# VHH binders against Protein HEAT-INDUCED TAS1 TARGET 1 (HTT1): the designs that were tried, part 27

Target 1, 277 residues: Protein HEAT-INDUCED TAS1 TARGET 1 (HTT1), of Arabidopsis thaliana (Mouse-ear cress) (q8lfw5)
Amino acid sequence: MESLLECFAITDGKCHPDCLKANNEQEDYDACQSAALVAVSLISSARVIFKIDSKYTEYSPQYLVDNVGKEEVEGEMDQPSCQYTVGNLLSYLVENVWTKKEVRQREMDQQRREFTVKDCFEFAFKKGLPRNGHWAHVGCIFPVPPFACQIPRVPMKGEVIEAANVSEALKLGMQQPAAARLHLFSPEFDLVGEGIYDGPSGNETRYVGLRDVLMVEAEKIKGETVFTVQICYKKKTSFVKVSTRSMILPLNGDDESQVTEPACLLVDFCIPRFSIN
Short names: E, the ipSAE of ESMFold2; O, the ipSAE of ESMFold2 at other seeds; V2, 0.75 times the mean of E and O plus 0.25 times the DockQ between their complexes.

## First folded at step 15 (VHH; framework vhh_7sr4_2)

Design u5 (from n4 with Y58K K64E; at its last look DockQ between E and O 0.66; V2 from the best seeds 0.72)
Fold by ESMFold2 at other seeds, look of step 15:
Structure u5 (fold): chain B 277 residues (1-277), chain A 122 residues (1-122)
Amino acid sequence: as target 1 above (277 residues)
Amino acid sequence: EVKLVESGGGLVQPGGSLRLSCAASGFTFSDYAMGWYRQTPGKQRDLVADITSGGYTKYEDSVEGRFTISRDNTKNTVYLQMNSLKPEDTAVYYCAKGRGYFSWRPSAFDSWGQGTQVTVSS
């Protein structure tokens, strides 16, 4: 079985030319991919911090993308194509990786159930996660192999811990990196540079939406708590300092008459807390 | 402006104990993580232990269970209690100030003391 898993790893990074062209031209934000990437990063970090893994171990974000929110199907694994064999692996590779046939591209968000980083943690605690390279889709969208249920997964036990406010988020962040979501406004976010992102600042502000982030640092600047987050935005990964003050957020950008409650730019703080035997 | 002054180093036999202290000034001590690093000749400084502003602690594997970091915010002082000392613990120990309440980024500490020598030898 281990040699078959190594065959998946060998195909890692090999992409059909049509998939490469589609991915290079893709400009869409993919909320599910974002949540999965943040979730596996935090799981890997927490497992090293609490000495569950002896070294930093990468887990598969693609497994989360492929499986979160889907129901189990009884009897499916009795089919011959679901057996984890060299023959089935080779057939999958020939049909889906090594041919020059056209590769269908699933439309983003059109018919997909969205999920959050919290959903990814809960799924991982219920189902476990395979190591990266054992569940590889070579940077392209491929059909899930029929024998996928037999690919080994690392079992994980724990719970999701959330923070209701900045004070509790500080306590979570002192223990391990935490997930959060950031309200993005254009052009302010694009212009923040090394400064503190303070959200909307004028009548030309446009609300972009929420983005998953990693909270990795906190400091006091001019009497206010400021979090530093790692964010991937417009295919660029950076660290950004974010204000934690409450403010009125113009989520529509033109709702002069609506009553808007004060909110923070960072919301939905959570961590995966692993159980220790 | 930031000033960190270590004390409590010295010569001790294997199995012995020492308590290091670091007096801090020039900043609001309770707003910052603090740490202890050590350096042997010819090598770079390595983290030994740190403590967040809220009191959460982390330790290098080789010292966990033997060393205890603590802080007293009323005295602006961070401590390192070192028990069951081994010859491999011989180093210069440096007090360090973090960038804020906590950091998981590389280079989490930005200010250093002058160091205090700890020598574990028979």
Scores: ipSAE 0.744, ipTM 0.870, lowest interface PAE 0.5, mean pLDDT 80
Fold by ESMFold2, look of step 15:
Structure u5 (fold): chain B 277 residues (1-277), chain A 122 residues (1-122)
Amino acid sequence: as target 1 above (277 residues)
Amino acid sequence: EVKLVESGGGLVQPGGSLRLSCAASGFTFSDYAMGWYRQTPGKQRDLVADITSGGYTKYEDSVEGRFTISRDNTKNTVYLQMNSLKPEDTAVYYCAKGRGYFSWRPSAFDSWGQGTQVTVSS
């Protein structure tokens, strides 16, 4: 358990320096990168927790970014340039990676897609995931190589388990860390510090949107269940305590004339449950 | 205010059994995960087993199948049944209190008892 908790510390990035530079230069939040990062963290954690992996194994979030939601192309894997060989890898690296081309080229060449952590889990169960070292450097900031479908992947079998409410989420969290999405309100979230994030609190509140989080802890504080989540926000990773109270959330910005149904700040709880055969 | 008192340690022959108990007070026991750690001289405390507030258990590989953690929320007590004891199980065993219902963060346990010695001779 303690070794598993150590695995929740973010493993130092093994991304190519150009990938780190590109990420640091991004102005806007990238939901796809966020979902992929949360998904691989949970997959790695669950596989160690349930003793499928004997030690913490890093899987590639970039593989998910590059491949989730894409249509499969029949027959493409048989082309000579699509075979995962030393020659094809070196050719790809020379042409696309080792010249340190502009990091934005990948974004210009790649169609934008939106996908969730759940989508990432389902993809991983169907296609498996490569280890981070096998994909990170070829797919981090560069065009997807023709031989990408041939890169070795760890097969994974399982299903996505969702929780409909806080009580179900608590039970899932007792077994393994869970994914969720957090409704963010400004400035309340920026000001929470070590306190409990209670969401909107006045007429200056602005809805920021949903953010993928890792639910890693739960406790009772002043009679209420409080989840602690790991979140990356404004390029800073932190742990935040979040209220689980049902409340009216002004998701349409500051439109006071519109009332929404009661909801919680944390929604869309899910975990990857691996099959043991 | 948190008080954890271990008992049930002692000297036992290889292959024997011991049952450790930890009486807890100063907090609402049923709201917290509990665990057992052990420490040999010169090493850090290692988690042996833990149990969430909801009864989900985890074990270190070296004790799985031999040790059983359990809890009794009506008695505010957590137990460690240790069967098939080996000389390498010799250590001071500490009862630990978690931060809440469960935690997957580093330092998941924030309070310990004074420990009870378990010695497996020969």
Scores: ipSAE 0.735, ipTM 0.868, lowest interface PAE 0.5, mean pLDDT 80
ESMFold2 (binder alone), look of step 15: mean pLDDT 82; pTM 0.819

Design u6 (from n4 with S107G; at its last look DockQ between E and O 0.65; V2 from the best seeds 0.69)
Fold by ESMFold2, look of step 15:
Structure u6 (fold): chain B 277 residues (1-277), chain A 122 residues (1-122)
Amino acid sequence: as target 1 above (277 residues)
Amino acid sequence: EVKLVESGGGLVQPGGSLRLSCAASGFTFSDYAMGWYRQTPGKQRDLVADITSGGYTYYEDSVKGRFTISRDNTKNTVYLQMNSLKPEDTAVYYCAKGRGYFSWRPGAFDSWGQGTQVTVSS
């Protein structure tokens, strides 16, 4: 149990290794990689908390990045091209590595539907997840080889539970760490330090966007509920206290951000609730 | 100032029962998770059980099914009902206060009482 709590500790201010690898190789924020990393962290945590795994077990975020949002082709797993053979390996290398595949890879990435942490949980409950290190391929840029379907996956059963408000989010967080999304404003977030992040302050505030976070702690400060979240931002993992006050958020006219109603800085709370048996 | 006072320890034969109590003051009890730790000389304190502010409980494997943690927010008291006691349960038991409603971070419990001795022998 104490070993579980230690797995959430920040180390050197460095991000999780999978997060570092993805960010270094891509140069920009990738919402799908972010969602996958948060999802596997929460799945690993929940499985040890509820004693489904006997110890903390890491699962593959890259498997989620490669497969969430794709329609399943029935019988594909049984196809000869899904066998781990020299011929299939060679075909993969010719198609994806030796023929300047990086251009094709970026076009493929642009065709992917974005997905959320919730989507990752639902996918994991449907398909299971391989352990980290079992699902690997040449860099995160290349498409998954067909024969990778033979890599074993841990089956998982459960459902996603969401919270509509702070009170419900507290109940989720008391059972296990929860996912959420945080509205980020610059420079306020960069300047928060040990204090409470309370969002935009008016002068020269810029909306950065939503970021996936792990809600790991809650306390009452001066009569208000404050959540502590773990976030990887600018390649650093840190813990930040976040206000739960409702406010009008000045979201510059990006997609689906023209909201003038009061909102909280933290939204989209959910957990993976595993079924026993 | 936070004050945690344990009571209810003592000498019990194997198979017996004890109920530990911890009276809390100096903070708003209902806003905090509470727990019980135990320590044998020469070893670190080990978590026995904890309970969130909302009543969700967790137990160390060796006590699950035998021990029950509970809280009474009207009396600012957390309890540990210990049944089917074994010699290996012999330790000093400490009441602990969490940092808030719940915490999944290291150091989730950061305040302790003076402890109460539980001895299971014969």
Scores: ipSAE 0.722, ipTM 0.855, lowest interface PAE 0.6, mean pLDDT 79
Fold by ESMFold2 at other seeds, look of step 15:
Structure u6 (fold): chain B 277 residues (1-277), chain A 122 residues (1-122)
Amino acid sequence: as target 1 above (277 residues)
Amino acid sequence: EVKLVESGGGLVQPGGSLRLSCAASGFTFSDYAMGWYRQTPGKQRDLVADITSGGYTYYEDSVKGRFTISRDNTKNTVYLQMNSLKPEDTAVYYCAKGRGYFSWRPGAFDSWGQGTQVTVSS
């Protein structure tokens, strides 16, 4: 396994120009990458906070992007093409390092799936995660090799704990950072700066969608609980204060026969709760 | 106006104990995380321990098992019980008020008291 680890380390810090161009031309939001990044950040944080890892350890978000949502095929790991051998490694490199980039990028795009942070936690509890250095650049330079299932993974055991409301989310956040999803409205989110994001405010409000966030702080401001979240939006990572009040969110079209139920701007709170045993 | 008043510092022998207290006023104490920092001359303030509004506690590795942070919301007071003191614990200790219920961000504390000197010598 040392040869395999050295192969992936050789690609560290180096991306093929076509991969860089394709990523720059992609939209500023990729739901799968976002969920994976939030999940890895929370796993790393929780494992240090609860003394499971002795130091902060980065785990691979790309492994989650590549593998969450795929069914296991019985006997697949025992097939000759799935075994880590010098021959399989060389065959992979010949076919994928020296083939046209456009074919490789299209193959990666066709494998994209939609999944949530919760799905990432459940996957990590079932399959474990490799450290970031072991997987970091595989998807950028090469398609995922068939023998990637042999890459060492840190086993993880636990369960996903969810919060149904703000009060329960506050309790989770006191123990560790928590995942959530944020309803984004334009231009209100772009204009929030150091203030409190209150969501839609007028006729020209446009719903952008849900974004995965890290809930990292909570405070009382003017009698109301306000969460601070870390969010990556338009390629910028920032901290934003978010209102927790219930409101009618204009997520549907302008049809007077349809009305949204009251909801909060932050939804889907969850944490990974690790077990020692 | 936020006021934090530390007490309980002093001189103590290695292996000894001290109990620091911090009386808080000017804010709703139960809504805020509280902490203890320490500082030696020429150095940055370092977190020693903190406690969320809900009572969850966290400790710097060098003090874990020796120091205990606690709070009494009825007296608006946070405490630091310091046992098995070592010369390296010598510092000015500051009571700190957090920005809110909890924070996992750097700079989680925004107000400090005047400090109390702890000296472990002889």
Scores: ipSAE 0.699, ipTM 0.843, lowest interface PAE 0.6, mean pLDDT 79
ESMFold2 (binder alone), look of step 15: mean pLDDT 83; pTM 0.831

## First folded at step 16 (VHH; framework vhh_7sr4_2)

Design w1 (at its last look DockQ between E and O 0.64; V2 from the best seeds 0.58)
Fold by ESMFold2, look of step 16:
Structure w1 (fold): chain B 277 residues (1-277), chain A 128 residues (1-128)
Amino acid sequence: as target 1 above (277 residues)
Amino acid sequence: EVKLVESGGGLVQPGGSLRLSCAASGFTFSDYAMGWYRQTPGKQRDLVADITSGGYTYYGDSVEGRFTISRDNTKNTVYLQMNSLKPEDTAVYYCAKGRGYFSWRDYGSFSPSAFDSWGQGTQVTVSS
């Protein structure tokens, strides 16, 4: 079976070009894809930093996009079409890849789910993750094959560790990069340049929403702890320094109590803490 | 002005030990990660070891298990204990000051070795 899975890696990039072009929607933000990408980056990093993986190993963000939040269906694995055989692989390729079926529907299914980086970590600890080469294009553009449940996954054990405040987040960040979410305001974020992003600045401010970020650096500037995050926004990946002071944020919520509660621009800090047990 | 002064270099035989020290001044030492780099002639500086402001340590592959980085925030000093020295460890060793508490920008995809200041260096020579 291992040699059969190598066929997916060898066929990497052999998806039909028409399917890629048809699915190439130029949307600025996809919350599920964002969460999955941040999650696998942190899992890969933590596993190398703590020497669980001997080298940097890429895990599949597409597996997370396809499976987080789904319930298992009993008995599905016993069907003849679910057996991981050369015949079933070839039948899947003929029916779904070489005849260009169902690409539009699969794209729509993936776009509806909502999950967080924390959900991705919990899923990975429960189910494990396949390596990116083993689950790259199978479920991305084409229907999930019936034999997908037999694709090997690396088992992972651990827990999600969250930080309730900046001091706790700083301590977590000294051990490994951390996930967080950033409250994003326009035009202030677009204008920050090399300075410190400090959020809303007046009546012309528009709340964009939360974005998943990688907290990678911390320093003290004029007595204040400032975090540097990596963020992908408007198709640009950059590093931004972010203020950690509490402030009243003009959010787009229906409940006015959220507008009056002090908050930081960075929230929901978490890391995956692996166990070797 | 940031000032980093290395000491403790010298000549040793293979299998020997040295302890490098780096006295730091001109900044609040406890707010910064510190590190050691080394450079052989004609090559770029290589990471030897990093230590965050909170005391977490990281090592280059070639020295892990043989070298130990430590810090004393009361003396504003970072140390590198080098054991089981090999001729390949011959280099100029530089003390480095980090940009803040930690940085993960380049460890794999990110790194704790984002340093912005170096000392003059101290020569370590492992003969034989």
Scores: ipSAE 0.568, ipTM 0.736, lowest interface PAE 0.9, mean pLDDT 77
Fold by ESMFold2 at other seeds, look of step 16:
Order: structure tokens, then C-alpha cells, then sequence
Structure w1 (fold): chain B 277 residues (1-277), chain A 128 residues (1-128)
């Protein structure tokens, strides 16, 4: 079995040319890929911080992208094509990776579903995760191999812990890095530089949407709590300081009929808390 | 005004132990992460250990298993228990105050830029 896993590891970080082309042509933001990347980063970090993993271990974000939200089919593991054998692996590689084979965009659309970082944590606690090298590019832009159900996964036990406010989020962040989502406004976010991102500032503000972030620092600046988050935006990863003040956010464009309560720029704080023993 | 005062350094034989203390004043101690760094002449300060305001710890690889950082928020003091000392541990040890509650940038450890105040340092020398 380790020989088969090493075969997948050889393909780690290498996609079929058509997969690389399709990925490069996607829009600037993919919510499912973003959530998966944040989730595995936090899982890896928490597991080393609490000494569950003896060394920083990378888990597969692609496995989450491919599998979160999908139904488990009864009896699928018993089918001959689902067996994790050298023959099935080689057939898959010949048909889908080594042979130039194009996959219809419609099949890719059926495989991708919207999910959150919390969904990723819950999935990981239920199903476990394979290490990054064991799932590299399986299902990327072409059909997921039938034997994928047999690829070994590291079991994970725990629960998702959420914070309802800044004070609770501080307590979570003192234990480990936390996930959150950030309300992005243009051009303010593009212009923040080394300052504090304060959200919308005028008539020319456009709401971009929510982005998954890693909350990695917290400090007091002029008596206010400020979080530093790691965010990937316009294909660049950076650290940004974010205000925690409550404010009215203009999230709905032309719809003035809905009542909005004051909110923070950072919402949906959570961590994966692993079980001990 | 932030004030950090280290004590407990000295000369010790290989295999020996020391306990460093850092008395802190001038800020709300329980709101800030604290750390210990060390510096050998001609080199940058290296992380020895850090501890969040909530008591979670991280250690440099060279001291893991031998050193223990702790804090007492009622005494505004952070400690470094140093066991099984080696000649390579010879350095000036600095107490450091974090800029805030926590910083997680390198697998759960603080970076040097996450600290804004430093003590004068205490010399630890490990030799026969």
C-alpha cells in the first residue's frame, strides 16, 4: 500500500496541463478552495501546538474541495473499480493524468459545492484527512478516481468551537490560530498598506464580499482591540490589521428594505479543538 | 512606562539548572504575551520560549524538553526553568513583552517583531 501512496506522492504538486490551465483561468476567488486552505492550515497548526503531531504535517486541501458535501454511497467501497490496487491506480493515471484527456466543464461544476471552514472542520472530524502528498491533484479538473474511497486518511477527533464576539475570539486566539471571515470593501482594502483596515469610508466604496482568513495576532492600539489576519486577495497573501469596532456595513447594494444591525468586519470565528485521549 | 527586570542568571556547570525570573511593571500584565530570548555575541536574538496571555507555550527546538516557561499573573512575573544546561546555552537571556495578547506566525511561535519591550538581560554561562 505504501508503494501506491508513493505513486500519488510523485504526482504531488503536479497537475495535468489542462488542470493547470483551467485553474489559472478561474476567477480571482474560489470560496471552497479558500475555506479548504484555511481549514488545513489551522488543523496542521493546532495538531503541532497541542503535540498531537510531533512535526508540522500538511493535510490535503484538495481532499476537502473534492469531498465536503458529497453523499456517501452504500457499497461503493466493494466495487472492483473502487479497490485501491496498483492496477486501478495505473489505469486511472494512464486514462486521466498521463494521457491528455479533457473533462467537460459541466462535470467539474457538479463536483464543486459551496462550503465553509466550519464545514471543513466537521468533515475532518467525521472522515479524517489524508496527508497532502497522498491526495495531490486527484479529482483536479477531471473525474475523481473510483478507488479514492480507499485512500488512507488520518483520523481526527474533536469539535468546532465558535466565538460570538471579539472577547470570545480573543480567548480562542490565545490557544491557537483561529478562522474568521472578513467583509471586504474596495478600494479601502487595497489601500490599507500597513495601517488598520476600517472598512467602508465613503461614497465610492464597493462591497467585494466575505473572505476566509486566519486570525494570527491580537493587540490593543489606542485602547481598541485590533486583530491581524492572514488573507489571500487578488492572488496575493498578506497580513492585515483589522478593526474590531461595530459598525453598520453596506452589504446590500440597491436593497434598502432590510434592517441591518451593527456588525464587525470580522465574523464567524472558530477553531478546531482536538480531543485528548 | 514598561519595565522588565530579569534575575537568576549566573555561572553553572554542564548538566546544572537555573531559574530565571522577570518582574514586569507599567502595563496590564495579564493582557500581554511574554517571552524569553537569548543572544550570543555576533548573532541575532533567538527565541527560547514564549507564553500567551492565556498561558499557552511554545519553545525553540534546541531547548524543547529541557526548559519550561511559566507565568504568574498575580505577581506580574514570567519564569524560565532551565534544566540539563549545556555550554551551547551560554548567552544573555532577555525577557520580552509582546505587543498584544498573542501572535501565531510560525507554527504557533511568536516572531521577534511581535515583541515591543525588552529587559536589560541576564548572563547565563555554562562551563566547567
Amino acid sequence: as target 1 above (277 residues)
Amino acid sequence: EVKLVESGGGLVQPGGSLRLSCAASGFTFSDYAMGWYRQTPGKQRDLVADITSGGYTYYGDSVEGRFTISRDNTKNTVYLQMNSLKPEDTAVYYCAKGRGYFSWRDYGSFSPSAFDSWGQGTQVTVSS
Scores: ipSAE 0.557, ipTM 0.723, lowest interface PAE 0.9, mean pLDDT 77
ESMFold2 (binder alone), look of step 16: mean pLDDT 79; pTM 0.805

Design w2 (at its last look DockQ between E and O 0.71; V2 from the best seeds 0.59)
Fold by ESMFold2 at other seeds, look of step 16:
Structure w2 (fold): chain B 277 residues (1-277), chain A 128 residues (1-128)
Amino acid sequence: as target 1 above (277 residues)
Amino acid sequence: EVKLVESGGGLVQPGGSLRLSCAASGFTFSDYAMGWYRQTPGKQRDLVADITSGGYTYYGDSVEGRFTISRDNTKNTVYLQMNSLKPEDTAVYYCAKGRGYFSWRDHGTVEPSAFDSWGQGTQVTVSS
């Protein structure tokens, strides 16, 4: 089994050219990739903070993209082609990685599903996650291997803890980084720089949508709690300070909906709490 | 206005113990993370320990299991209990005030660049 893992890991650390090409041609935002990336970052951080992992360990976001929400077909795992063997790995590589690029592109587009960071945590607690080296870029544009269920996964035990408001979110953030979603407005978000993002500023504002973020810092500025989030936006990862003030959000953008109740710019706080107490 | 005053340093033999204290003033102590850093000549300051405003603690690898950081928000004081001291622990130890309640940019370590005020330092020397 170690030799099979080493063969699979040969693709580790090097993204396939077709996968790089497909990713570069995608739209700026992909909700399932965003959720998976945030989820594995938080899992890795929590596991180091609580000393479950002895050092920072990367887990596979692509495994989440490929498997969250996918219904298992009963009996499929018992077939010979689903066994994690050298022969099956080579057959997969020959048939799907080395020889049939155009077909693989279309098949990968059909596999995409919608899920949240919370869904990713729940999946990880139920099924475990492989290390990133074992499931790096193989699943980007390729069909999921028939032997995927046999690839070793690190088991994980815990629960998802959500926060209903900013005060609860602050308390969770003191223990570990938290996930949240941020209401983005253009051009205000692009122009925030070193300041505090406080959302829409007038009639020229366009609602961009919600984005998954990592809440990594909090401070009190002139009596108000301000969170710092890490966000990947337009292919750039940055840290942004965000106001926690409640306000009326003009969500009447491309989605044709609007919010009439006061809301905060940051919503849907959650953490993966591992069983270590 | 912000003042951080360290005390408790000194000379000790290997295997010994010291307790450092840092008295803080000029800010609302309970709103800020606090930390201890150390510096040997010719090197940059290294994290020893930090503690969030809520009391969660984190340690550098070389001191984990031997050192304990704690805080008393009623006395505006942060402490560093140092046990099982080694010659390589010899350094100037600095108390530091964080910029906010917590920071996770470096996987559970309060980011060094997130500290904005420092004490004068206290010398700890482990020899013999």
Scores: ipSAE 0.504, ipTM 0.709, lowest interface PAE 1.2, mean pLDDT 78
Fold by ESMFold2, look of step 16:
Structure w2 (fold): chain B 277 residues (1-277), chain A 128 residues (1-128)
Amino acid sequence: as target 1 above (277 residues)
Amino acid sequence: EVKLVESGGGLVQPGGSLRLSCAASGFTFSDYAMGWYRQTPGKQRDLVADITSGGYTYYGDSVEGRFTISRDNTKNTVYLQMNSLKPEDTAVYYCAKGRGYFSWRDHGTVEPSAFDSWGQGTQVTVSS
């Protein structure tokens, strides 16, 4: 099996030009890729913090993008084309990598599938994750290889822990970085700089949407808890301080609930808590 | 002004013990993570131990099992109990104040950049 993994290394850095160009022309924001990137970052961090991994180990976000939300087909692994063999690898490479192909189906599949960071954690605890190098070499290839489910994965066992409020989120963050989602408003977020993002300011405000973020710091500023998050926005990764005050958020007009409830700018806090048995 | 004053360093034989203390002032101690780092000549500072404002502790691999970090919020003091000392533990030990309750910016780990204030250091020498 190790010799087959070395065959993937031969294609490292040899992405088909059409695949690379299509990926570079994708929209600024991809919710599936965003959730997967946050999830693997937190998994890698937690595993080194709690000394499950001896050093920081990268896991494949592309594996999550390709597989979260899909059910296994019983009996598919018995078919000759699904076996992890040199012949099937070469056939896949000839058919999909070395000949010209469009990447449109991959983009369509990703656009149809929506999943959260929590979904990624639950998937990882159920199925494990391959190391980034083992899957990343085929990540731009379209379609997913039929033998992909047989790529070796690191088993992971644990549970998702969620926080209902800022105080609980603070306690989770003291143990490890946490995932959250941030309500983005324009132009306020674009202009925050090194200050504290307070959300809508009462002038012309446009709701951009929710973005997956990594909560990495917390501090007390003028008596209030302020979280620092890492966020990728408009293809730039930065750290932003975010207010934790509760407020009524103008999310795009009326909803079906008959009333708008107060919310924080940061919601949906969770961490992956690994177990040892 | 933030002030961190280390004490308890000295000369000790291999296998011995020392207890370092760091008295903190100029900030609300209970709102901040605290840490101990050490530095040998010509090398960068290495994490020895870290403790969050809530009391969660982390240790460098070379000292885990031998060293214990603790804090006393009523005395604004962080401690490092060092047991089973080895010649490799010879270094200047620095007390450090975090930027807040915790910081995971450097790839989700506790790194020197997570701290914004440092003490003057105290020498620990382990030699026969």
Scores: ipSAE 0.584, ipTM 0.768, lowest interface PAE 0.9, mean pLDDT 78
ESMFold2 (binder alone), look of step 16: mean pLDDT 79; pTM 0.800

